# Designs tried in a protein design chat: VHH binders against Probable flap endonuclease 1 homolog. Part 26

Target 1, 350 residues: Probable flap endonuclease 1 homolog, of Danio rerio (Zebrafish) (Brachydanio rerio) (b0uxl7)
Amino acid sequence: MGITKLAHLIHFDAPASMRSKEIGDYSGKIIALDTSIVVNQFRSALPGHLKLSPLAGLFYRTLAFLEHDIKPVFVLDGKPPHQKRAVLEKRAQSTGWSSSQSPNTGSAFNQECLRLLHLMGVPCIKAPGEAEALCAHLAKIGTVNAVASEDMDTLAFGGTVLLRQLNAKRDSEITEYSLPKLLEALQLKYEEFVDLCILLGCDYCDKIGGLGPSRALKLIKEHHTIEGVMEHVNRKTHPIPLNWQYKDARKLFFETPKIDDPVLAWSEPDEEGLVQFLCKEKPLKEERVRGRMKKFREMLLKRRKQREVNMQMGQTRQSRLEDFFPATRKRRAESAAVKESSGRKQFKIK
Short names: E, the ipSAE of ESMFold2; O, the ipSAE of OpenDDE; V2, 0.75 times the mean of E and O plus 0.25 times the DockQ between their complexes.

## First folded at step 13 (VHH; framework vhh_4orz_3)

Design u4 (from t2 with T28D; at its last look DockQ between E and O 0.34; V2 from the best seeds 0.00; counts 0 for: pae E 2.4 > 2)
Fold by OpenDDE, look of step 13:
Structure u4 (fold): chain B 350 residues (1-350), chain A 118 residues (1-118)
Amino acid sequence: as target 1 above (350 residues)
Amino acid sequence: EVQLVESGGGLVQAGGSLRLFCAASGFDFSNYEMAWLRQAPGKRREWVALIYWSDDTDYADSVKDRFTISRDNAKNTVSLQMNSLKPEDTAIYFCARYEYEEGDWDYWGQGTQVTVSS
């Protein structure tokens, strides 16, 4: 869900903060991903009772990232904040997913994700709280280049670069959001932007009734804080929620996730381990897993060969340029040692 | 090229039976889960039945115990036996392939019309 109508607001009021990109543009980039978001993309299309494991989707999606020379960093959710409980309950009711997935089932699935990602040789970090908050933080401090998420909360959490629609499809258009450019375009400080996000609607508290995006932006520009806005809104037309927890929401957005320094390392996937896990313990067909791994290796080899060719061509171009621009050997000016012939005129004192 | 061709639809009275067929080509059929979907007029497409590569099956609650999905890997075919048909079963029925990379049905045919009269 994220921030309500933020994408709309950005499209109209800050289009300069958005860029259309291709997956190829992110070759060599480190991208943080909320594992739950990635997995949910594979769950949403089918009834939850089907034995179509979302782990398979995670497997295929991860390989696709690696094939594009993307370095994925998966982040797992920790304990959700209590402020999000209401939203989670509403979601559970709407999706018919009985909240009865025992906190234990979520943990078990997270462990399976961890195991899978480990076998795939990609780093996975457990967040102390919301994965999006940690992803955003990793981007903010420069540990990762971007966050791939459909959740606009990433920006509210201070993520510097957000990638939407990163589905590892060659023909998929990725929308890149820049938080710095967004703040510049909106002429807001980050703190003001967070308050704007809260006014628009977030997962952590209610919102002022009837306050649309344009009006919210205007009010934040004029009054700079939610408190300032509250002093100037017509309470009849824009009712303020009873016991509005906007301060708690604000605190959550500003909170820095406490993690140890993450060791981000990528290694070769363990095919036999993957077959054991996905095909023996899970109901995937072995031929599909091995076939996909074969394709993955072939793609990597192809890329390596292409890089070698490009390097050779670049070296040939550089050598040709050096041949065309002979380094003008600065002639060392021979400093003429002026031999001062000190003619000692021996004045013979007669 | 992946192709799915549905057949066997028609007009049937309530309580009657039909058997739908799907012929698949252009891919390794035995490696894929196959499904039947249906779309009634003015309604969204809905999943009806699924058969896994292992021949396990799942059904929507609305068709459970009435419909049976089966496959023949040697012939690259999927079938849907529909018994005790109801007017509510009136729809275009589609054979669909599930692709894990997409997390969805990636191919389906033109469909076959099933009409159940009261």
Scores: ipSAE 0.799, ipTM 0.928, lowest interface PAE 0.6, mean pLDDT 89
Fold by ESMFold2, look of step 13:
Structure u4 (fold): chain B 350 residues (1-350), chain A 118 residues (1-118)
Amino acid sequence: as target 1 above (350 residues)
Amino acid sequence: EVQLVESGGGLVQAGGSLRLFCAASGFDFSNYEMAWLRQAPGKRREWVALIYWSDDTDYADSVKDRFTISRDNAKNTVSLQMNSLKPEDTAIYFCARYEYEEGDWDYWGQGTQVTVSS
């Protein structure tokens, strides 16, 4: 669950803060991803081998990002804050849903994700709390260029650039949100925007009843804080929650995660380790994993050769002063030709 | 070009048996999990039986112990033996391929009608 109606509000009240993008626009960028959002896209209700789908999905999605020259940084949730656990319990009781442990959220599954991403040579960081908060912090301090998530909470945590629907599918429409442009378009300070998000509805406390996005925005622009809004709203038409924990929610959005500055590095995937993990310990077919890895290595080689051609042309890129010898000739091996294609993304049958 | 062609459907009395076949072409069949899905009139398509590349099988609870899925990698075929058929089994049956990269079924055939009279 995110910020209720925030995407709608941005679409109508701050459209200048959002842009449609293509995955190729992020070539060379470092992107933090909330791992749980990615793996949830691949969940299957079926037993047996298909329960592997979240791990297999993470494997394939990560290769696709690397093929597009994206440097991913995966972030895992730590322990949920008290405020979120209380809201989840209340919602579970109202729907009859048990508050027991959710599948694939346990420590064992997180360890499997860590092992997979380590074998793939991609950074994976455990957040002290919410993954979105750490992702937003990394963007705020410039360690990453953007956050990929479906959760609009990222903007409330101060994430400077949020990417929705970054899924590597050919027909995916990526939406980029800029927090600085959003604040400018709404004429809000970040602190006012956080209070607006709380009024709209968040995962960390209840909301004032009967407030839609337009009215919530108007009230924040007029009164600047939740406290000011409460003093000027008709409490009969807009009842205020009893013992409303909005200050704790605000504190969570403002809190800087307590974590050391990470050192990020990307290395070649360990194919033999991946086969051992996914095919010998898990039941994924070895031929499929090795075939996909072969395609991946061929794509990287093609990208490297194209970059060497571009550098030889000289006029298409800035030359580096520290290069020893700019390449002056490049040969293409016809006996090992690599197809230039988007792979299997031509299919539209589902 | 990936193709899945179902056959063997028809009309059968309750308690009877029917065997469905699926011919697969255009991909390395032995590497893929294959399944039978079904869609009754006015209902969503639902999973019925799975066969893994390893020949392990899984079944939906509603058909467990009545249906048997099998595959022949030499002939690129998947079969579904349906025994003790019930009127609730009436549906169009689809052969489908599972794709881990999509987290979903990425190809299925035109389907074959199975009608079970009461």
Scores: ipSAE 0.418, ipTM 0.754, lowest interface PAE 2.4, mean pLDDT 82
ESMFold2 (binder alone), look of step 13: mean pLDDT 83; pTM 0.826

Design u5 (from t2 with A35N; at its last look DockQ between E and O 0.01; V2 from the best seeds 0.00; counts 0 for: pae O 10.7 > 2, placed apart)
Fold by OpenDDE, look of step 13:
Structure u5 (fold): chain B 350 residues (1-350), chain A 118 residues (1-118)
Amino acid sequence: as target 1 above (350 residues)
Amino acid sequence: EVQLVESGGGLVQAGGSLRLFCAASGFTFSNYEMNWLRQAPGKRREWVALIYWSDDTDYADSVKDRFTISRDNAKNTVSLQMNSLKPEDTAIYFCARYEYEEGDWDYWGQGTQVTVSS
């Protein structure tokens, strides 16, 4: 979900806007996350017997970020825009999550997430609308360094830096997208880029049928606006949706979230509070929660010891997290060239 | 411009206490790890304590349980409470900001002298 085939378009037409990064590259960085996206990743990814509760997933993921010296800022969804209703209904149908979960259940879970994040000592902000829009805004104004999301609509919302595949796993390659570099590479203004995103397909309106990424880009470069594109497309081959709500979608992307200047503060996790919540009120094993917290503290101690050693050796530079956590260099699997010895058995036709 | 200004140093008898202060300006203080380091005459600079952006703290073994680092983000200050001072604690004490992008302490104060008499 997000902007259809935008990642594909960027890969082919604007590769200079993309960078491969490691989690260590984001040490000390403030990263905004859509809480719903983070939680949903745990709902889908693990086989049933390994399924972490969404809250447990959030706990472990957050702690992992902190271990990498990432400063997470979680954003909660507010009231979804009416334009997204159709997409939400479709998702509900596909995931078996009845949209009929009372507005109250979603709110209850959000409150649980908020409580958890509070106990973990990380800031959580409620968006007035779409969390992605607020995340993007926070990045745009420089309150955060980047947005971690799998949704490409973050770029359409004006997020200056988007991180994909930030899973707090050491071995995961992170793809960083730069909106400024993207616009430069595509030779588009931001307004044109938003119109391109709408043409590609977004969550907020229909799209012109049959219009692929390459053609969409070409048309926007030539005509600069959706209105201009509409004047020049063959309506038989590229039908324009009836009552196409592209203007409303456009407005939504340009809308600035109305929030007070957030005071972002991080504090020490409340282990006893976490145990009470996750283990007494929720069915998590206390040993797991306390064990994980212990490991977290041990890592901090290890970092301290390394600092002491470095200072004693006259090294002023703190060891990078890489020194503490050996980058499992993905051994490039040497593709064993299976020499298919094509033993051409010469069938001697006697 | 980033500035760090230490204060609170002085002469104290062994077993005594001092509280050092560092006033920070020119950057978003709450976003940074802050550290205390010290340098004794003829010795290398030594790390003493840190306080993370999460208010989590850590100490060198030599000062553990005797020193306490704290921060006030509203005032842009970091403090070092030093108890049970020893002659070996005699040094110039520096406040330093840690920059993760640089992987080093990038800004330092001028330091404050702490002298512990036997």
Scores: ipSAE 0.000, ipTM 0.223, lowest interface PAE 10.7, mean pLDDT 83
Fold by ESMFold2, look of step 13:
Structure u5 (fold): chain B 350 residues (1-350), chain A 118 residues (1-118)
Amino acid sequence: as target 1 above (350 residues)
Amino acid sequence: EVQLVESGGGLVQAGGSLRLFCAASGFTFSNYEMNWLRQAPGKRREWVALIYWSDDTDYADSVKDRFTISRDNAKNTVSLQMNSLKPEDTAIYFCARYEYEEGDWDYWGQGTQVTVSS
């Protein structure tokens, strides 16, 4: 769930802020993943009667990310904010649907994900609240390069780069959203963008009736805040919700998650632990896990050899260029300093 | 090349029985869970039954206690015994293997038609 129509608005009003990408474009990047993007994919494809599905999917997907030289940081949801639960329950009562039911979302499932990812040597963090809020925060402070999630809320929480559809499927396109480019294209401050998101519809409060995306954008650009919009909208055609809790929603988007900066480390998967968990305790055949781990180790060795070859070619070419065309170009380290903000990663491979 | 070939479909009256078969080749059959899917006219494809390598099984609620999935690792076959058939069971039935690497049903056969008349 998330901010309704935001993806559509960005596509039409700020297309320069989005790009189509391939998984190989993220080689060397640290990506915070809302674990639900993997879980939900496999839950919907394999009905909830299966004993293994989301965990096996997480296992295979994580290996695929590591094979593409992605450094994943998985984030699990904590307790949802009371405001979100209240709004969803109110809407569910209106439609007869209950938001209290979600397969493979409970504490037991989170512990299985934690155990799996620990065995795989990949960081997994339980957010104090919503995973997308923590993912966005990690991107905002530079701990990760991007957030992989299907929730457009990531942008409203201040996530600087959002990736949708990050997976290893051959036919899928990854969509990258840049919050800085989005704000520039819309000519909005972040605070104005958050108010726009609330007008478009979010999970934390009701919205103004009859107000479409184009009109909402125009009003924010003219009046800058929800308060200003309320003073200039025709209340008969655009009724204002009674006791509208937009300030609570705004507070949630601005709130910094209560967590210290994590120390991130990636290590070699524990194959014997994985066999114990996935094959002895869960119904995955040991030969499949062993074979997949062998393929993984071979792929990492192949990548290491290719990088050794590329470094030799680069060093050889650099020497030749310097001999004929001495480089005198100098410049600012501003862009380089931004890239070095991710210096807390620690990765050891045998 | 992975191949799955379904057979055993046909026309039966409501309350009748039918047994479907799937012949598998091109992979180590005994290592994989196998599934039956079905697609009724004008409907989305739906999952029907699963059998793990260990012979543990699972079923969609709509077929539980009426359908029985089984496997023969010596013959590389999976079968679906369908009892107490209803007109709602009318569909093309597919034998399938899920591909976790792609997150999709990448391996499935041409299907076999089951028609249940009232």
Scores: ipSAE 0.490, ipTM 0.804, lowest interface PAE 1.9, mean pLDDT 82
ESMFold2 (binder alone), look of step 13: mean pLDDT 85; pTM 0.850

Design u6 (from t2 with D56E; at its last look DockQ between E and O 0.45; V2 from the best seeds 0.00; counts 0 for: pae E 2.6 > 2)
Fold by ESMFold2, look of step 13:
Structure u6 (fold): chain B 350 residues (1-350), chain A 118 residues (1-118)
Amino acid sequence: as target 1 above (350 residues)
Amino acid sequence: EVQLVESGGGLVQAGGSLRLFCAASGFTFSNYEMAWLRQAPGKRREWVALIYWSDETDYADSVKDRFTISRDNAKNTVSLQMNSLKPEDTAIYFCARYEYEEGDWDYWGQGTQVTVSS
């Protein structure tokens, strides 16, 4: 799932549209996440027969985000488009389906994610179609500040800010992509950018053979549409797929999800409900969950007290005739460092 | 500070047995899933055996019925009994801790070499 070589193209042709960031830079931000992407990170790290539940991973990751003052919005997939369903079917066949699907990969697992996130007081929204498309839409209309995903499709769906590698790991280096800055640097309209992404390769149709990123970008700049590109490319060296369904792919990227703008709210986690679900109904050890919740509550209390101090200090500084200096960067860094120290593990073997 | 120290490796004839030990410190050992991983020359590190905090166990297909993982929460140790050893079991064996927040093994030791002669 993704646009082939888009990250490479951005690195070389639009580097100003990307930035290295740290998790503390997203304090106070609302970030939409495709729940399947988060869950699959835990699933793909281990053999599929193990009972190391990705639900536990979701729980711990969500607490870490909340400790960093991130307001997560989790999005669940609805019904995939038929082009995407064909790709999913091919992947399932290539992995050699076992005799039945695990509950961790079906609609029952999505209900468990919903129950978990409800108990954690974190919004969870079911998309009418692909979660990724809804995440991008929420960023586009300003309901969330960014989309956290490994999939560059987010930009093609119109997601204004994409964060790659957003996780709570100690040394994670987050890459932020800005769609507006990308379009400006490439000198493309969004519609032209979508056609470029289709030329580069996407999950919804075939691509023109042998067409590299640099040539694809040049052709879109010169001819503006896939139709224009097809009229000007040497078809012997760059064969065009028979009955090429690029129009259907374009339609999917342009489609506005059929959903109203959600009202989002975050509330305190229900620790007793979480213990009942994760420890009594699931195999997590209660002492570990309660210890993690204690750490979480301590971090929130520390953040609340620091904000009270900062408010009083800000009022005092205004009384001193607006005497400005860069203390605010230090204050944010200390809050982020405390969260990272509490939410990260030291490695003994380096 | 989390530390995992493996021991018990060595040279063993094919068909022989060996018992590995891992001493853990710096964390509440009884709360964590623990595993043995191994890395053969020129290959990626692979999972071998897992023991849950509840003492339930899981094994890679290649070692099932030959290897037995166990833990002693009073001594903060995890052990791997390896029977019917084969030359393909030759590897550095690592004791590892699973961390759900990382979605991965977050600590492992320096490893102990196991060499199985043919």
Scores: ipSAE 0.389, ipTM 0.738, lowest interface PAE 2.6, mean pLDDT 82
Fold by OpenDDE, look of step 13:
Structure u6 (fold): chain B 350 residues (1-350), chain A 118 residues (1-118)
Amino acid sequence: as target 1 above (350 residues)
Amino acid sequence: EVQLVESGGGLVQAGGSLRLFCAASGFTFSNYEMAWLRQAPGKRREWVALIYWSDETDYADSVKDRFTISRDNAKNTVSLQMNSLKPEDTAIYFCARYEYEEGDWDYWGQGTQVTVSS
């Protein structure tokens, strides 16, 4: 769910913070992904009781990223904050997904994701809390170049670059959000932006009733804080929630995830391990897995060859440019050693 | 090119039976899970039945014990035996392929109309 109507607000009030991009634009980039978001993209289309494993989707999606020379970093959710409990319960009720997925099933699935990603040779980090918060932090400190997520909370968590609709499809339009440009366009400090996000509606607390995006932005610009806004809103037309936990929400957005320095390493996928896991332990057909791995290797080889050709062409261009612009050998000015002939006139004192 | 062609639809009285067929081409049929979907007038498309590459099957609750999905890999066909048909089963029925890379049905045919009269 993320921040309610934030995308709408940005589209209208800060369009300069948004760019349309293609997947090819992210070649060589390190991208953090919330694993749950990626997996949920494969769950949402079908009834949950079907044996169509979302792990297969994760497998295929990861290969697609690698084929585009994207370096994915997967982040797994840790313990959700207590502030999110209400939202999680509501979601469980609406999706008919009985919250009865025992905390144990979620953990088991996370372990399967970890195993899969390990076999695929891509780094996976477990967040202490919400994965989005850690993804955002990794982007903020420059460990990753961007966060791929559909959740706008990434921006509220301070993620510097958010990529929406990164689904590894060639023809998919990616929307890139820049937090610095967003703040500049809105003329807000980050702290003010977080308060704006809370006013718009987040997963961690209620919101002021009847307060739309435009009005929320105006009020934050005028009063700079939620506290300031509360002093100036008409409580009859804009009721403030009872026991409003906006301070707790604010604290969550500002909290830095505590993790050890992540070792980000990418390696070649273990095909035999993947077949064992996905086909022997899971119900994927071996022919499909091996076929997809073959295609993956072929694509990598093709890319390598293309890079070699481009390097050779670049070297030929550089050599041609050097041939055209002969380095003007700075003639070393021979410093004429003026031999001062000290004519010792021997004055013969008679 | 991937093609799915549905057939076997028609008008039937409540309590009657129909058998739908789907002919598949343009892909390795035996490697894919296949499904039947349906769309009633003014309603969203809904999943009806699924058959895995292993020949295991799943059904929507609304059709469970009445419908049977089957496949013939040698003929590249999937079928839906529909028994004890109800007016609520009136819809266009689609044969669909599941693609894990898409996480969804990536191909389906033009569909075949099933009409169940009261």
Scores: ipSAE 0.781, ipTM 0.919, lowest interface PAE 0.6, mean pLDDT 88
ESMFold2 (binder alone), look of step 13: mean pLDDT 83; pTM 0.830

## First folded at step 14 (VHH; framework vhh_4orz_3)

Design v1 (from u3 with D58Y; at its last look DockQ between E and O 0.61; V2 from the best seeds 0.62)
Fold by ESMFold2, look of step 14:
Structure v1 (fold): chain B 350 residues (1-350), chain A 118 residues (1-118)
Amino acid sequence: as target 1 above (350 residues)
Amino acid sequence: EVQLVESGGGLVQAGGSLRLFCAASGFTFSNYEMAWLRQAPGKRREWVALIYWSDDTYYADSVKDRFTISRDNAKNTVSLQMNSLKPEDTAIYFCARYEYEEGDWDHWGQGTQVTVSS
């Protein structure tokens, strides 16, 4: 989850900043997605046996997003920051756990994702660092409308809208988080919120021991910065990490990703290219891919025809609105009532 | 709509054999990867054998060389031949369909009990 207990804190202390949504609410929206979050939903516990599952999952999920009129922008991680590597190394030393990479998350796999998404006609951008940071930046500058991620770090990076559980499954409820509403509900400046997130626990440094979310929030509201909190906490009950690198973590959350202006364009998927890649080079059954593409095209056609009907209905309604432009609806209704009170009474006022 | 029905379970002595069957309906069976999974009492469900639409097969290490998965696309069936059965093979056995679009086993049946006595 990235920032420990942040979702819990928001649920109890800022519920007005979150809403339940349906996938249809995002029709026409541009949504940045951390590709690793999407593909991890399709990882199999059977190494090597279902190795196509993450790539095939990305293919199908992307079609589902496009069917819902979502404009996805997929973001791949770049090199992880040294702050994260240092924390992971320290945890590995203390636990003895291996940090072995899964079979379908390496550099070669990322190249397959790029090829797939290119064939599907959707943008895929490699972040200079963490994908979440770039996704948040794109939302902050208005290039995308929202970030889809399971990682609450998106809010700490300044992502204005975070969507959790955007997976196109019928029974999944999407939770939308608004950073502006969150800051308003907590009565915090963004900089104070970042320090709160660090106190709650993040991937870029250690945290103060034994400090719960309610106490952390209270301390930030009283003292505004981690420095102020450190001056007022009981060091025996809340030990401070040695040479605590909270400043490096704070710097990382404030950092603007260095990236050229992206050109975002969406085009029709290349079905023959997809069949070549997924069915000829990979072991997906061609009949399944072509059948799914046929369904996709039928859904797009249905949407186009509904838009044509809506445009024709709009032109008809404009003609009726032009009937009201010479006189207000109130004046016309009153005039009709006066004329009809000579013979027939008729009112439509509510 | 999609339906998977397992059969062929029962009680067998250690060292014996059983053959399980799974009847599939409601989908184009020949396009799908199919598997057998099992769940022993108090244990999590685990996969046992996998067969691709192309007839390529894979097995869990614990059953390799003893179990054989096969399919008959004309009859829409998946079978599991289980030889040299051990008490550790005692479980409810489920036939399952893998769906890449879901990234999971999206359908399985009610299961069939296999009990191996010592």
Scores: ipSAE 0.508, ipTM 0.796, lowest interface PAE 1.7, mean pLDDT 83
Fold by OpenDDE, look of step 14:
Structure v1 (fold): chain B 350 residues (1-350), chain A 118 residues (1-118)
Amino acid sequence: as target 1 above (350 residues)
Amino acid sequence: EVQLVESGGGLVQAGGSLRLFCAASGFTFSNYEMAWLRQAPGKRREWVALIYWSDDTYYADSVKDRFTISRDNAKNTVSLQMNSLKPEDTAIYFCARYEYEEGDWDHWGQGTQVTVSS
């Protein structure tokens, strides 16, 4: 769910914070991903009993990122905050997915994801709480270059760069959001922006009834805090929730995830391990897995060759440019010689 | 080019039987999970039956024990035997391929109309 109508607000009031990008623009970049978001993209198409689908999807998606020279960092959810309980219960009711998948099943699936990602040679970090919060934090401190998520909460958590629609499809348009540019465009401080997000609606508390995005933005600009807004809002037209837990929500957005400094390392995928896991333990066709791995290796080789060619061409261009502009090197040598000669004469006088 | 061609649809009375066929081409059929989907007028497309490359089968609750999905890898075909048909089964039926990389049904045919009269 994320922040309600935040994307709409940004599109209308802060379009300068958004950029259209291509997957190729992120070559060599480290991108944090909420594993649950990635996996959920594959769950939507198949019945819930088809458990293999999400893992297979994760496998293919990860290879696609690597093929684009993206360095993915997967983050797994930890213990959800108690503030999110109501939202989780509501989701469980709506999806017919009994949240009664025993805390054990969710944990088991997470372990399978961890195993898969390990076999794929990509780093995976377990968050102490919300994965999105950790992703955002990693971006904020510069450990990763961006967060790929469909959840706008990333911005509320202080993620400096959010990538939406990063599906590793060549023709997919990625929308990049910049939190600094967003804050500048909205003329808000980060703290004010968080309060705006809470007013718009978040997963951690209720919201003021009837308060639309434009009005919420105006009120935050005028009063700077939710407390200030509450003092000035018409309570008849905009009822304030009873026992509104906006302070707890605010605290969650400001809280820094406590993790050890992650060692991010990427390695070559273990094909035999992947075949054992996906094909022997899970019912994937071995030919598909091996075929996809072959394609992956071929793509990497192709890219390597292209880089070599480009380096050679660049060297040839640089050498040609140096051949064409020999004159600039000579001027530096002459100017150094003139300065030494003038200093000696003056000291002889009386 | 990936092609899926559905056939075998028609008009049948309630309680009757029908067998649908799908001919696949343009890909390694034996490597893919195949499904039947259906779309009734004014309703969303829904999953009906799925068959894995291993011949494992799965069914929607609405068609369980009435419908049987099968495949012939030598002929690149998938079939749906529909027994004990009900008016609620009236829909356009589609044969679909699942692609893990896409995370969705990436190809289906034009469909075949199944009409079950009361």
Scores: ipSAE 0.754, ipTM 0.915, lowest interface PAE 0.6, mean pLDDT 88
ESMFold2 (binder alone), look of step 14: mean pLDDT 83; pTM 0.832

